# Designs tried in a protein design chat: VHH binders against EKC/KEOPS complex subunit cgi121 (cgi121). Part 74

Target 1, 174 residues: EKC/KEOPS complex subunit cgi121 (cgi121), of Schizosaccharomyces pombe (q9p7j3)
Amino acid sequence: MILPLFPETQVHVFVYENVSNCAAIHEQLISQNPIYDYAFLDAATILYKKQVYSAIIRALEDRRDEQMKTKTIHSEVILSLSPKTEISSAFRQFSMTKKSKNIVVVKIDSKLTEEEEFERLDKLVEGNRVEFSDEELQKLIDFKVLKKNYKLDPSTLENPLASILSSIALRGYS

## First folded at step 9 (VHH)

Design z46 (from z1 with L50E; framework vhh_7yz9_2)
Fold by ESMFold2-Fast, scan of step 9:
Structure z46 (fold): chain B 174 residues (1-174), chain A 120 residues (1-120)
Amino acid sequence: as target 1 above (174 residues)
Amino acid sequence: QWQLVESGGGLVQAGGSLRLSCTASGFTFSSYAMGWYRQTAGNEREWVAEITKSGSTTYADSVKGRFTISRDNAKNTVYLQMNSLKPEDTAVYYCTARSYSKYYPTEDYWGQGTPVTVSS
């Protein structure tokens, strides 16, 4: 996709359910295998497409302003989902783990077309690809995880979008 | 999930020795730097020693020459050999694991801790 504020930046987002090889993917990320240069998110933490887009935009703003806190744009996306600026906490809260079952995968600055990224990523991820849509994300979310990550009370859980987006935009100030 | 399990702590007389072990599970041990911290009641955790994935070691000034950190990747275990123990070494000792991966930057996975008491 093309973002209005970053029209020269290619962005692709993929959703996989029933992934059986998360432990293998995690090991490749620890080993710094460049084939795995993506943001691998636990779908249990993502409720809306706008949540992912807001984190991408924040990461791209930090890169533009030379204020990235991590070494890659993809790690910066994961950090940007967190209301805190602490890297290890953000990764524990939002990145896929060895036990994840459903994942959201973000690719920025791809030299490949969306179709070519689909073909490449389908070889790395042993799961079923589904549409990146609010409907599909709502089937994969864990509301207990979401509530904890964004410190939502019961009244906010009924319509959490504005609170989540505010947390991402105001990272480091709340 | 991942676990770090410390063992080998206990009671020892000043001038004695203890060997602490920390066994890791649930992650690729050889890809992580391993370390030891210690904490006394009411104080923050104090760094003691670290061994990188390549085997390079560093030590806090208070333990240099007395403590040796080592690792056995085949056993997923990091060790802290503590010699010439002093009453001031009395603390709960914590094992840590740290990833330096640019794709998965994490730090300070912590074990549950193992107590060491050095009598005068």
Scores: ipSAE 0.415, ipTM 0.800, lowest interface PAE 1.3, mean pLDDT 87

Design z47 (from z1 with L50D; framework vhh_7yz9_2)
Fold by ESMFold2-Fast, scan of step 9:
Formats: C-alpha cells, structure tokens, sequence
Structure z47 (fold): chain B 174 residues (1-174), chain A 120 residues (1-120)
C-alpha cells in the first residue's frame, strides 16, 4: 500500500489464520534473526484495517521526527498500537505470543514486491493466508482482549473504531 | 517448562531490611536481563531495578541508594537487597526476565510475586 503522507514508503500487511508454528517464530524474534524483521501481531487484538494503518502512520511519523522509542520501525508499529507509552506492555498486549493462532504481519521498507514478500512469509509462517479486510479481521478478533487493551466500556464496544483510533493517535499522552 | 520463583518477602518495620530472591528454571538464565517491578493495589506495575547480562545495574529514583540488585548466574538467581525500608515500599514485588532482542524487546517471563509490607 501507498500512504499519502509517506508515498515512497512501501507497506505490506498479511493475515494468517490457524498458524501452527507461533512458538518457533517467537524463538526467532527473541534470537534476533534478521529474516524475521516484521511486526508480528496477534490477530486477537486487531478489529479494523484502519487500526493497523493508524499504528503504521504513527510509527512512520515518529521515525520522521526522530522520536522512535524502539530500535526498529516494526517494533515501533507494535508500540504505536498501544494507548500506553511503555514498550513491554505494548508487546504483551499486541504482539504474537507462543500461543497465538492467528496473526497479522506488517512489513515496512521492503526491497521486495508484495508477491515476493508473500512467497517469503509463506515459508516462515505455517498457516492459511486470508485477505487483509475488516470482514476477515472480525472473524479473528477477541473482544475481551480488545476491551482490555483499549479500556473500552460496553457502550463503546458497539462502535469502537473512533475510540481505538484516538488511543493510537494520542498513545495515552492526553 | 519455565518458572521464576520469588522468595524473601514479608512484614518488616520501617528502617528494616529484606532480601528478595528469584530463582529461574527452564530457560538459559545467563542470556536474559533480570528486573524487579512492584505493584500496589489500584496502580500499574512500577519498575524498581534491572540488571543486564554483564551485571550493569539501573534503579528507579525512589529506591536509589537503598536497594541493590545483583545476580548469581551459577545459581540462576537474581536478588534485590532492600535497606532503609519505608511504608511507601509496601507492594507485591515481581521478578522479570527480559529479552534484548530489537525485534521483541519485552519481559518474556514473570514470577508470581512476593508481598512486602512495611509497618510504620
């Protein structure tokens, strides 16, 4: 995808369901294997495409302004999903874990085409790729997790988009 | 199966001392940074101290000069020596093991917590 404010930045987002090797992926992320330089998100935490795009835009703004709190743009995307400014909390809330079953994978600044990244990721992720769409994401979300991560009340849960996007834009500073 | 098991908490009088221990099993202890957090009722966990793989230490301003974090890699144990305890140090204390990965910069393991009560 091409973002109007960052037209030279390549962004690819992939969704996988029924992933069987999350523990192996987690181990590679901990061991700092550079072929796993992606943002690996737990799909249980993502309800809308706009949620992911807002986090990406925020991370790119922080990189542009030399205000990144993490060491990679992909870690900054994960941090940017959180309404809090603490790195470990953001990763506990939004990142893939050893027990994850469905994941959203973000790649920024790829030297590869979308098709080439798809082929590469299919070798790393043992799961079924589905379309990055609100329809597919809504099948994978866990509303209990979403409510906890964004501190939503029952009335907000009926239409949470605006609250989620505000939380990402402000990240708990306001 | 991994575990972090804390011990050494309890009830002490203001001005007293406690030594907390946290013993790790099921992972390569020497490859992780270790830390201590604390939590009081109704509040978020507050960072207290950390120690790197090489033994470098950092402390929260509220505990500097009173608390000392150390580790013994042969025993897979991290310690928190708490001196000159104050009533405001009353909390449940949690041991953490943290990854240094730039791709996954988080606390991977948490203990169950050990309660510390400081009477005035």
Amino acid sequence: as target 1 above (174 residues)
Amino acid sequence: QWQLVESGGGLVQAGGSLRLSCTASGFTFSSYAMGWYRQTAGNEREWVADITKSGSTTYADSVKGRFTISRDNAKNTVYLQMNSLKPEDTAVYYCTARSYSKYYPTEDYWGQGTPVTVSS
Scores: ipSAE 0.366, ipTM 0.788, lowest interface PAE 1.6, mean pLDDT 87
Fold by OpenDDE, second read of step 10:
Structure z47 (fold): chain B 174 residues (1-174), chain A 120 residues (1-120)
Amino acid sequence: as target 1 above (174 residues)
Amino acid sequence: QWQLVESGGGLVQAGGSLRLSCTASGFTFSSYAMGWYRQTAGNEREWVADITKSGSTTYADSVKGRFTISRDNAKNTVYLQMNSLKPEDTAVYYCTARSYSKYYPTEDYWGQGTPVTVSS
C-alpha cells in the first residue's frame, strides 16, 4: 500500500489470529534480530484500520520532520498509537507480548509486494492470516483494554474512532 | 515454556554461607536481566539483587557487601552467593527474569522459589 502523502514509502499491514509463537517472536524482538524488522502490535488493542494508518502516518511525519522519539520507524508506529508520550507506556499499551494470541504486523519501507512480504512474514509467525479490515479487527479487540488505553468513557464510546484519532493526533499537545 | 528453577536453599547457621542457583530454560537467557527476590510469610516480596544482561549489578542495602549476584550465560544460570548470613535473611528466595528495554515492555518471570533458613 502507498500512502498519498508518502508515495515513496510502501507500507504493508497484516493480521494474524491464533498465533502460537508470540513468545518466540517476543524474544527475537528483545534480541533485536533484524529479520523481525516489523511493528508487532497486540490485536486486542486495535479496533480500526484508520487507527493503524493514523499511527503510521504520524510516525512517517515524525521521521520526515526528524522528530522521531524512538530508534526505529516501527517503534515510532507503536509510540504513535498511544496518547502518552512515554515510550515504555506506549509499548506496554500496544505492543505484542509473549501472551498475545492475535497480532497486527506493520511493515514500513517494504521493497516487496504485499504477497512477497506475506511469504516472508509467514515464516516468522505461526498463526492464521485474516483480512486487515474493521470487521476482522472487531473480532479480536478487547474493549476493556481499548477503553483503558484511550481513556474512553460512555460518551466517547459512541464514536470511538474520533476519540482514538484525536488522542493520536494530539499526543503531547493536551 | 519459560522456566526458572531455583536451588541451593537450606538450613544454615548464622554467619554461614549459601550459594543459590537459578537455571533458566525456554528463552534466550543472555537477553534478559536477572534478579533475586525474597519473601517471608505474610510479607511482600523484597528485592535483593539484580544483574543486567551486560553484567552490571545492584543490591539492596540490607544485603550489600554480603551477597553477590552473578551470571553464567553459557549455563543459563544466575547465582546468588550469600555470605555472613543473618537470621533476618530467612526467607523463600525467588529468581526472576526481567525484560528490561527502553523500547519494549518490561515483564517479570518467576521461579518456584528456594527456602533459606538461617538459625541463630
Scores: ipSAE 0.026, ipTM 0.298, lowest interface PAE 5.3, mean pLDDT 90

Design z48 (from z1 with L50T; framework vhh_7yz9_2)
Fold by ESMFold2-Fast, scan of step 9:
Structure z48 (fold): chain B 174 residues (1-174), chain A 120 residues (1-120)
Amino acid sequence: as target 1 above (174 residues)
Amino acid sequence: QWQLVESGGGLVQAGGSLRLSCTASGFTFSSYAMGWYRQTAGNEREWVATITKSGSTTYADSVKGRFTISRDNAKNTVYLQMNSLKPEDTAVYYCTARSYSKYYPTEDYWGQGTPVTVSS
């Protein structure tokens, strides 16, 4: 994927359903194992491709502007999905947990090709890879989780994309 | 307060073996994942191996099959058994202890490093 303001930044996004080893992956993530240097998201929290891309763009903008609040670009993506700037809340809301079943995986600044990342992740993730598309994401979303994470009321839930993107772009503003 | 002390480095011939040890004090060792990194002059630290608090191990491709990481919680020690050493393994080896506070990284600890020279 080519980003207009970040043309030299390589971005790969992968979606896995029916993942059986989330507990093992989670243990590696909390151990800060470099093999697992990805943003591992719970697919229950992601409704649109644009939601993920908006978080990636915001994280890259914060890195460019020397305003990152977290240690890595991948943790900054997780933070950037949240309408708040509180790190622990963002991770609680959007990160994969040991009980997750469907995940979205983001890699930024890969030293590998997309095919090589696919082969690597297929060894780490015990699940079924599906296309990164709005259609596939909408099969995995939990609308109760989405409403809670973005504080959506019935009026905004009818048009959640615009509200979600605004929340990501305008983090920290009331 | 806290300490990570590496030992076991030195000079060895290509094809030889070394065992590195890292002893921890001043924190609850069993609560931390442990890792080994290495660094050559002018380069960034390169990850070598990790062992989680449950004992799961992972290795960099360059050392897989040759190096073994292990831990002894009773001795507050993590080990790196290095077999079939190559000249390209020459580096200063660093021990690290890492933890996560639920959802985000907390402070990590680093040792002073132990030099390993592989001649051929």
Scores: ipSAE 0.249, ipTM 0.657, lowest interface PAE 4.0, mean pLDDT 87

Design z49 (from z1 with S99G; framework vhh_7yz9_2)
Fold by ESMFold2-Fast, scan of step 9:
Structure z49 (fold): chain B 174 residues (1-174), chain A 120 residues (1-120)
Amino acid sequence: as target 1 above (174 residues)
Amino acid sequence: QWQLVESGGGLVQAGGSLRLSCTASGFTFSSYAMGWYRQTAGNEREWVALITKSGSTTYADSVKGRFTISRDNAKNTVYLQMNSLKPEDTAVYYCTARGYSKYYPTEDYWGQGTPVTVSS
């Protein structure tokens, strides 16, 4: 995928369901293993493709402007999903854990094609790949988690897109 | 104050072996993943090997099968056993403790580096 504001930046997003090795992946992530240099998100927290892309755009803007708050572009994507600017809160809310079952994986600045990244990830992730689409994401979302992370009213849960995108772009004006 | 002190570098002939050591002080060594990177003049640091807190190991493709990373938590030391050395392995080797808070990556701790020269 090409982003209009970042046409030179290669972006790939993958979705895996029924992942059985999240504990092993998590150990590699906390060890900052370079092979695992991706943003590994819990799919329970992601409802829309636009939610992920908005966080990616925000992270790339912060990198461009030399305002990144975290160590890597991938950790900045995780931070950028949160309506708060607290790094620990963002990782607790959105990052994959040992208990995760379904994950969304983001790669920025890949030297590989989407197909080549998929082949690499398929060796790391023991699960079933599904299409990165709103339809597939809707099957994996946990609405209690989504409500908590974005502080949504029950009335907005049927169509929360605008609230989520506003939260990512504006971060509650903090 | 924290420290990472590397030793064991030097000059060796192609096909030879060296064992690098890195001893940590001033932090809880057993709580950190440990790694080795290498750097040649004019280039960025290249990752070589990693060992997790539980002892799981991972290697760069260029060294897989030749290098072995290990740790001794009682001695606060991480090792890199380098076998079948090639001239292309010539570099300054750096020990690192991978910074991680409870939830997210933080700045790594780095040693001063130890030079390794492999003659043809």
Scores: ipSAE 0.659, ipTM 0.864, lowest interface PAE 1.4, mean pLDDT 89
Fold by OpenDDE, second read of step 10:
Structure z49 (fold): chain B 174 residues (1-174), chain A 120 residues (1-120)
Amino acid sequence: as target 1 above (174 residues)
Amino acid sequence: QWQLVESGGGLVQAGGSLRLSCTASGFTFSSYAMGWYRQTAGNEREWVALITKSGSTTYADSVKGRFTISRDNAKNTVYLQMNSLKPEDTAVYYCTARGYSKYYPTEDYWGQGTPVTVSS
């Protein structure tokens, strides 16, 4: 897909459930394997498409403005999901772990179609692809984790989108 | 301080073989993934091969089947066995240690490089 404010940057997002090889993927990420050049997110931490898109947009803005805080655009996406400025905290909060079961995978600057990118990624991930939608994400979310990550309370938990987006947008401004 | 020293480069005829070595010091070698990159003048550095701390290997498509990356943790050394060399393989080859914190990637460390020239 193409984002309106970044027409030269193609972005793809995939969702996998029941992934059996997260530990193996994690090892490759730690090794910074170039063929694993994606942002691998724990799906338990993602509730909305707009949450992911907001993080992507912020990361792209940071890159545009030469204000990236992390090494890569994909790591910046992970950081951008977090209300915290600490990189380690962001990764602990949102990055896929060895124990993850469901994941969201983000590709920035893709030169391939969505189908072609999926074919490449499908060789790396052993799981079932599901639609990138609020409906599917809602099935995978861990609300305890979500509440913790964004410090949601009963008053914001009914409609947490605004709180989540505000947290993403205002990171470093509190 | 981290240090990487490459060796083994030189002139070789097409179809020949070379074995590059990279000796590391200043860090716990066995805890990090190691890799090889190559660069020609005026071009960006391109990835060639990677070996994880557990020994898992990955290769660029252009060298797959011809190059082999390996490591000897006892010697703090990573190797690149290059067989069936082609003129297109001519480049300066760089060894890299993949920097990583407990949770996120950090900057890589590089050697000074070793030149490889493959004549037709």
Scores: ipSAE 0.687, ipTM 0.876, lowest interface PAE 0.6, mean pLDDT 94

Design z5 (from z1 with A33T; framework vhh_7yz9_2)
Fold by ESMFold2-Fast, scan of step 9:
Structure z5 (fold): chain B 174 residues (1-174), chain A 120 residues (1-120)
Amino acid sequence: as target 1 above (174 residues)
Amino acid sequence: QWQLVESGGGLVQAGGSLRLSCTASGFTFSSYTMGWYRQTAGNEREWVALITKSGSTTYADSVKGRFTISRDNAKNTVYLQMNSLKPEDTAVYYCTARSYSKYYPTEDYWGQGTPVTVSS
């Protein structure tokens, strides 16, 4: 993917369903194993491709402007999904946990091709890879989780895209 | 006020051994994940080994079976025992300390590095 304002930045996004080893992945993330240097998101929190892209763009903007609130670009992606700037809350809301079943994985600044990242990540994640598409994401979303994370009213929940994107873009201002 | 001081680097022949030490001050050592990275001229730092606050260890594939990371919380020191050294292990070795909230780093400390040269 090519991002406006960040054409030199390599971005890969992967989606896995029915993941059986989230607890093992979580342990590797706590241990700071660099093989696991990705943003691991709970797919229950992601409804649209644009939601993920907006968080990536916000994280890259904060890195460019030397205003990152976390120590890594991948951690900054997770923070950027949250409408608030409180780091612990953002991770509680959006990151993969040992209880997760479906995950979205983001890689920024990869030195590997997309195919090489697919091969590497398929060895780390014990699940079924599916297409990164709105159709596949809509099969994995939990609307109750989405509503709570973005504070959506019943009327907004029928078409939440604009509200979600606004929350990500205006993080820290509302 | 934090400090990481590496020692134990030097010149060694292929097949030899070295033990690197890194002593920490100015933070609660026992709460940090400790690690070793290395850097060769013209390349970025690459990971070598990590040890968590609970003592769990992970190693880069290139050093598995040859290197052992350990820690002594009473001495605020992390060690890297390097056996069966190869010329390819020639690098400046850096000690690092990271604290986590959940699984994201909150504090990050790096030493000045200690050079290791392995001759054939």
Scores: ipSAE 0.025, ipTM 0.428, lowest interface PAE 6.1, mean pLDDT 86
Fold by OpenDDE, second read of step 10:
Structure z5 (fold): chain B 174 residues (1-174), chain A 120 residues (1-120)
Amino acid sequence: as target 1 above (174 residues)
Amino acid sequence: QWQLVESGGGLVQAGGSLRLSCTASGFTFSSYTMGWYRQTAGNEREWVALITKSGSTTYADSVKGRFTISRDNAKNTVYLQMNSLKPEDTAVYYCTARSYSKYYPTEDYWGQGTPVTVSS
C-alpha cells in the first residue's frame, strides 16, 4: 500500500485475531530482534483504519521533519497513536502486550508485496489473519480502553473518529 | 570519535531555574537533530525536547511552557533552559544527537548525563 502523502514509502497493515504467541513476540521485541521490525499494536485499542493511517502519517511526518521522539519508525507509529507525549504511556496504551489476543501489525518501508510480507509475518504470528477493515476492527475493539486512551465523553462516543484523529494530530499542541 | 558532554545539572529548589548545556565534538553538529531526554532510576528514558537542524522545536507536554531548547551551531552546543522546576523534573538529563539518512537507519549519540534534583 502506498500513502498519497508519502508515495515513496510502502506500508502494509495486517490484523490477526486469536493470537496464541503474543508473549513470545513481546520477548522478541524487548530483545530488539530485527526480524520483528514491525509495529505490533493491541487490536483492542484500534477502532478505525483511519486511526492507524493517521498514526502512520504522523510518524512519517516526524521522520520527514527529522524530529522522531522514539528510536524507530515503528515505535514512532505507536507513539503517534497516543494523545500523550510520554513514550512509555503510549506503549502502555496501544502496544501489544503479553496478554494481547488480537493485534494490528504495521510495516513501514516494506520492500515486499503485501502477500510476500504476509508470508514473512505469518511465520512470526500464530493466529488467523482477518481483513484490515473498520468492520473487523470494530469486532476486536475494547470500548472501555478506547474511552480511556482518548478521554472520550458521552458526546464524543457517538462518533469518536473525529476526536481520535484530532488527538493524534494535535498531540503536543495542547 | 563523537562526544556529547552535558553540564549544568545540580540541586535547585522548586520554582527555581537551571540551564543545561551539551557540547558536541567529533561530528558535524549542524547536521543533527539535538535533544534532551531524562531518566529516573528504574524507569525508561523519556524525551523532553528536540530541536532540528533547521531550528524547529518540540516539547513533551510535561515541560511545555517551562523548558526551552536552543542550539548554537557555532559553539556546537545545545541548551535546555529549565524554568519553574518541579520535583517531578528530578532526573538524569541526557543529551542526544540524531542523524537522519535516506539510506540508513537513524544514528543516535548520547552523552553521559547530568543529574538534576529539584527539592520541595
Scores: ipSAE 0.569, ipTM 0.833, lowest interface PAE 0.9, mean pLDDT 94

Design z50 (from z1 with S99A; framework vhh_7yz9_2)
Fold by ESMFold2-Fast, scan of step 9:
Structure z50 (fold): chain B 174 residues (1-174), chain A 120 residues (1-120)
Amino acid sequence: as target 1 above (174 residues)
Amino acid sequence: QWQLVESGGGLVQAGGSLRLSCTASGFTFSSYAMGWYRQTAGNEREWVALITKSGSTTYADSVKGRFTISRDNAKNTVYLQMNSLKPEDTAVYYCTARAYSKYYPTEDYWGQGTPVTVSS
């Protein structure tokens, strides 16, 4: 995918359900294995495609403006999903864990085609790839997790999109 | 007061072998993933090999099948066994300990590098 404000930045997003090897992937992530240089998100935290795209755009804006708070663009995507600019909280809330079952994987600045990234990720992730769509994401979301992460009250939970996007866009302005 | 000290570099003929060592002190070696990177003049550092805490290994495509990374936790040492060396393997080789907080990557620890020259 090409983003209007970042036309030279190649972005790919993948969704996997029923992943059986999250503990193995997590070990590679904490080892900073370059093969695993992606943002690995717990799908329990992602409700909309726009949620992911908003975090990607915010991370790219922070990189462009030399304001990244984390070591890599992929960790900056994870931070950007959080309504607060506190790194450890963002990772606790949105990163995949050893116990994750469904994941969303983001690749920025790929030197590979989308097909080549599919081939590489399918070797790393033992799960079923599904379409990156609101329909598929809504099957994987945990509304209790979503409510906690974005501090949603019961009145906004029925239609939370605007609140989530505002939280992502306005993070850092307290 | 952490330290990583590389050794074992030198001049070798194409087709030959070298074993690099990197000894760590000042941190709990067994808790860290260890890696090797290399750099040639005018180029960025490129990843060569990684070994995790559990002993899982991964390699760059350019060295897969020729290089072997291993570790000895009793000696606080990580090794890179380099076989079937090619002139394009000529580089300064760097040892790194991969630093990670409980949740996110932090600054890595790096050695000062050991030069390897492969002639034909």
Scores: ipSAE 0.678, ipTM 0.877, lowest interface PAE 1.2, mean pLDDT 90
Fold by OpenDDE, second read of step 10:
Structure z50 (fold): chain B 174 residues (1-174), chain A 120 residues (1-120)
Amino acid sequence: as target 1 above (174 residues)
Amino acid sequence: QWQLVESGGGLVQAGGSLRLSCTASGFTFSSYAMGWYRQTAGNEREWVALITKSGSTTYADSVKGRFTISRDNAKNTVYLQMNSLKPEDTAVYYCTARAYSKYYPTEDYWGQGTPVTVSS
């Protein structure tokens, strides 16, 4: 897909459930394997499509403004999901772990169609692809983790999206 | 204090083979992924092969099926076996150690490089 404010950048997002090789993927990531040039997110931490898109947009804006805090655009996406500025904290909060079972995968600067990119990624991930939708994400979310990551309370739980988006947008400005 | 020393480069005819070696010191070799890159004058350094600490290997498409990366932790050495060499494989080959954190990549360390020339 193409984002309106970033027409030169093609973005793809995929969701996998019941992934059996997260530990192997994780090892490749920390080894900086170029083939694994994606943002691998723990689906347990993602509730909305807009949450992911907001993080992507924030990361792209950071890149545009030459203010990236992390080494890669994909790591910047992970950072951008967090209300915290600490990189390590953001990764602990949102990045796929060895114990993850469901993941959201983001590709920035893709030169392939969505289907072509999926075929490439599907060679790396051993799991079942599901639709990238709020409905499917809702099935995979861990609300305890979500509440912890964004410090949600009863007053914000009625509209968690607003709170999440505000956290993402205002990170570093509080 | 991290040191990587490449060796094994030289002149070889197209279709020939070379085996590069990289000896590491100054860090716990077995704890890090190792890789090979190559660079020609005026161009960016390109990734060739990677081997994780567990021995998992990955290759660039341009060398897949021809090159093999391996490691000997007892000798703190990573190898690149290059078969069926082509003129386009001509480059300076660099060994790298990938320093990483638990969650995100940190820094790469490089050797001085070893030149490989493949004549047609």
Scores: ipSAE 0.015, ipTM 0.282, lowest interface PAE 7.7, mean pLDDT 89

Design z51 (from z1 with S99T; framework vhh_7yz9_2)
Fold by ESMFold2-Fast, scan of step 9:
Structure z51 (fold): chain B 174 residues (1-174), chain A 120 residues (1-120)
Amino acid sequence: as target 1 above (174 residues)
Amino acid sequence: QWQLVESGGGLVQAGGSLRLSCTASGFTFSSYAMGWYRQTAGNEREWVALITKSGSTTYADSVKGRFTISRDNAKNTVYLQMNSLKPEDTAVYYCTARTYSKYYPTEDYWGQGTPVTVSS
């Protein structure tokens, strides 16, 4: 996908359900293995495509402005999903864990085509690929997790998109 | 004070072998993933190999099948066995120790580097 504000930045997003090797992937992530340089998100935390894209745009803005708070653009995407500028909290809330079952994987600045990234990720992730769509994401979301992460009340939970996007855009200044 | 001390570099002919060692002190070695990077003048550091706490290994495509990373937790040492060396393997080799806080990646420890020159 091409982002209008970042037209030279290549972005790929992949969704996997029923992943059986999350503990093995997590071991590689905590080892900072370069071949796992992606943002690995727990799909239980993601409701909309726009939620992911808003976090990507915020991370790219922070990189452009030399204001990144984490080591990599992929870590910055994870941080950018959180309404707070606290790294530990963001990773706890949104990052994949050993216990995750469904994941969303983001790659920025790939030197590979989307098809080549699919081939590479299919060797790392033992699960079923599904389309990156609002329909598929809504099958994987945990609304209790979403409510907690974005501090949604019953009125905003009925139509949460605007609240989530505002939280991502206004992170650290609200 | 933490330290990573590399040794085993030198001059070797193409097709030869070298074994690099990196000994750690001042931190709990067994809690860290260990890796090797290399750098040539004017270029960024390139990842070579990684070994996790559990002993799982991964390699860059350029060295896969030729290099082997291993660790000895009793000696606080990580090794890189380099076989079938090529002139393009000429670089300064750096040892690194990597860990993760409870939720996110932390600072890397780095050694001073050991030079490897492969002549044709």
Scores: ipSAE 0.550, ipTM 0.821, lowest interface PAE 1.8, mean pLDDT 88

Design z52 (from z1 with S99P; framework vhh_7yz9_2)
Fold by ESMFold2-Fast, scan of step 9:
Structure z52 (fold): chain B 174 residues (1-174), chain A 120 residues (1-120)
Amino acid sequence: as target 1 above (174 residues)
Amino acid sequence: QWQLVESGGGLVQAGGSLRLSCTASGFTFSSYAMGWYRQTAGNEREWVALITKSGSTTYADSVKGRFTISRDNAKNTVYLQMNSLKPEDTAVYYCTARPYSKYYPTEDYWGQGTPVTVSS
């Protein structure tokens, strides 16, 4: 994928359901294994494609402006999903855990094609890949988790897109 | 205050072997993932190998089958056994420790490096 404001940046997003090896992946992530240099998100926290894109754009803006708060662009994506600037809170809210079942995986600055990244991820992730689409994401979301992470009230929860995007774009400014 | 001290580097001929050691002090070694990186003049540090807290190992494609990473928690030491050395393995080798305190810890611990020269 090409982003209009960042046309030179390669972005790939993958969605996996029924992942059986989340504990093994999590061990590699907390060990900072370079092979696992992706943003591994719990799909229970992601409702829209635009939610992921907004976090990616925010992370790329912070990198461009030399304002990243984390060590890698992928950890910056995880932070950027959170309405708060606290790193540990963002990871507890959005990153994959050993108990996760469905995940969203983001790769930025890949030297590989989407197909080559998929082949690599297929060796790391034991699950079923599904389309990165609002329809598929809506099958995997946990609305209780979403409500808690973005502090949504009942009226906002019925149409949360604008509130979620605003939270991502205005993190640290409001 | 913490330290990582590397040893075992030197000059070796192509096809030879070296064993690098890295001894940690000032932190709970068994709670950290340990790794090796290398750097050649004019290039950024390249990852070589990693061993997790549970003992799981991973390697860069360039060293798979030739290098073995291991750890001895009783001695607070991580090792890199390097076999079938090639001139392209010539580099300064760095030991690193990564805490498990949070997903994606931001602080890395680095040693001072130990030089390895492989002659043709």
Scores: ipSAE 0.386, ipTM 0.734, lowest interface PAE 2.8, mean pLDDT 87

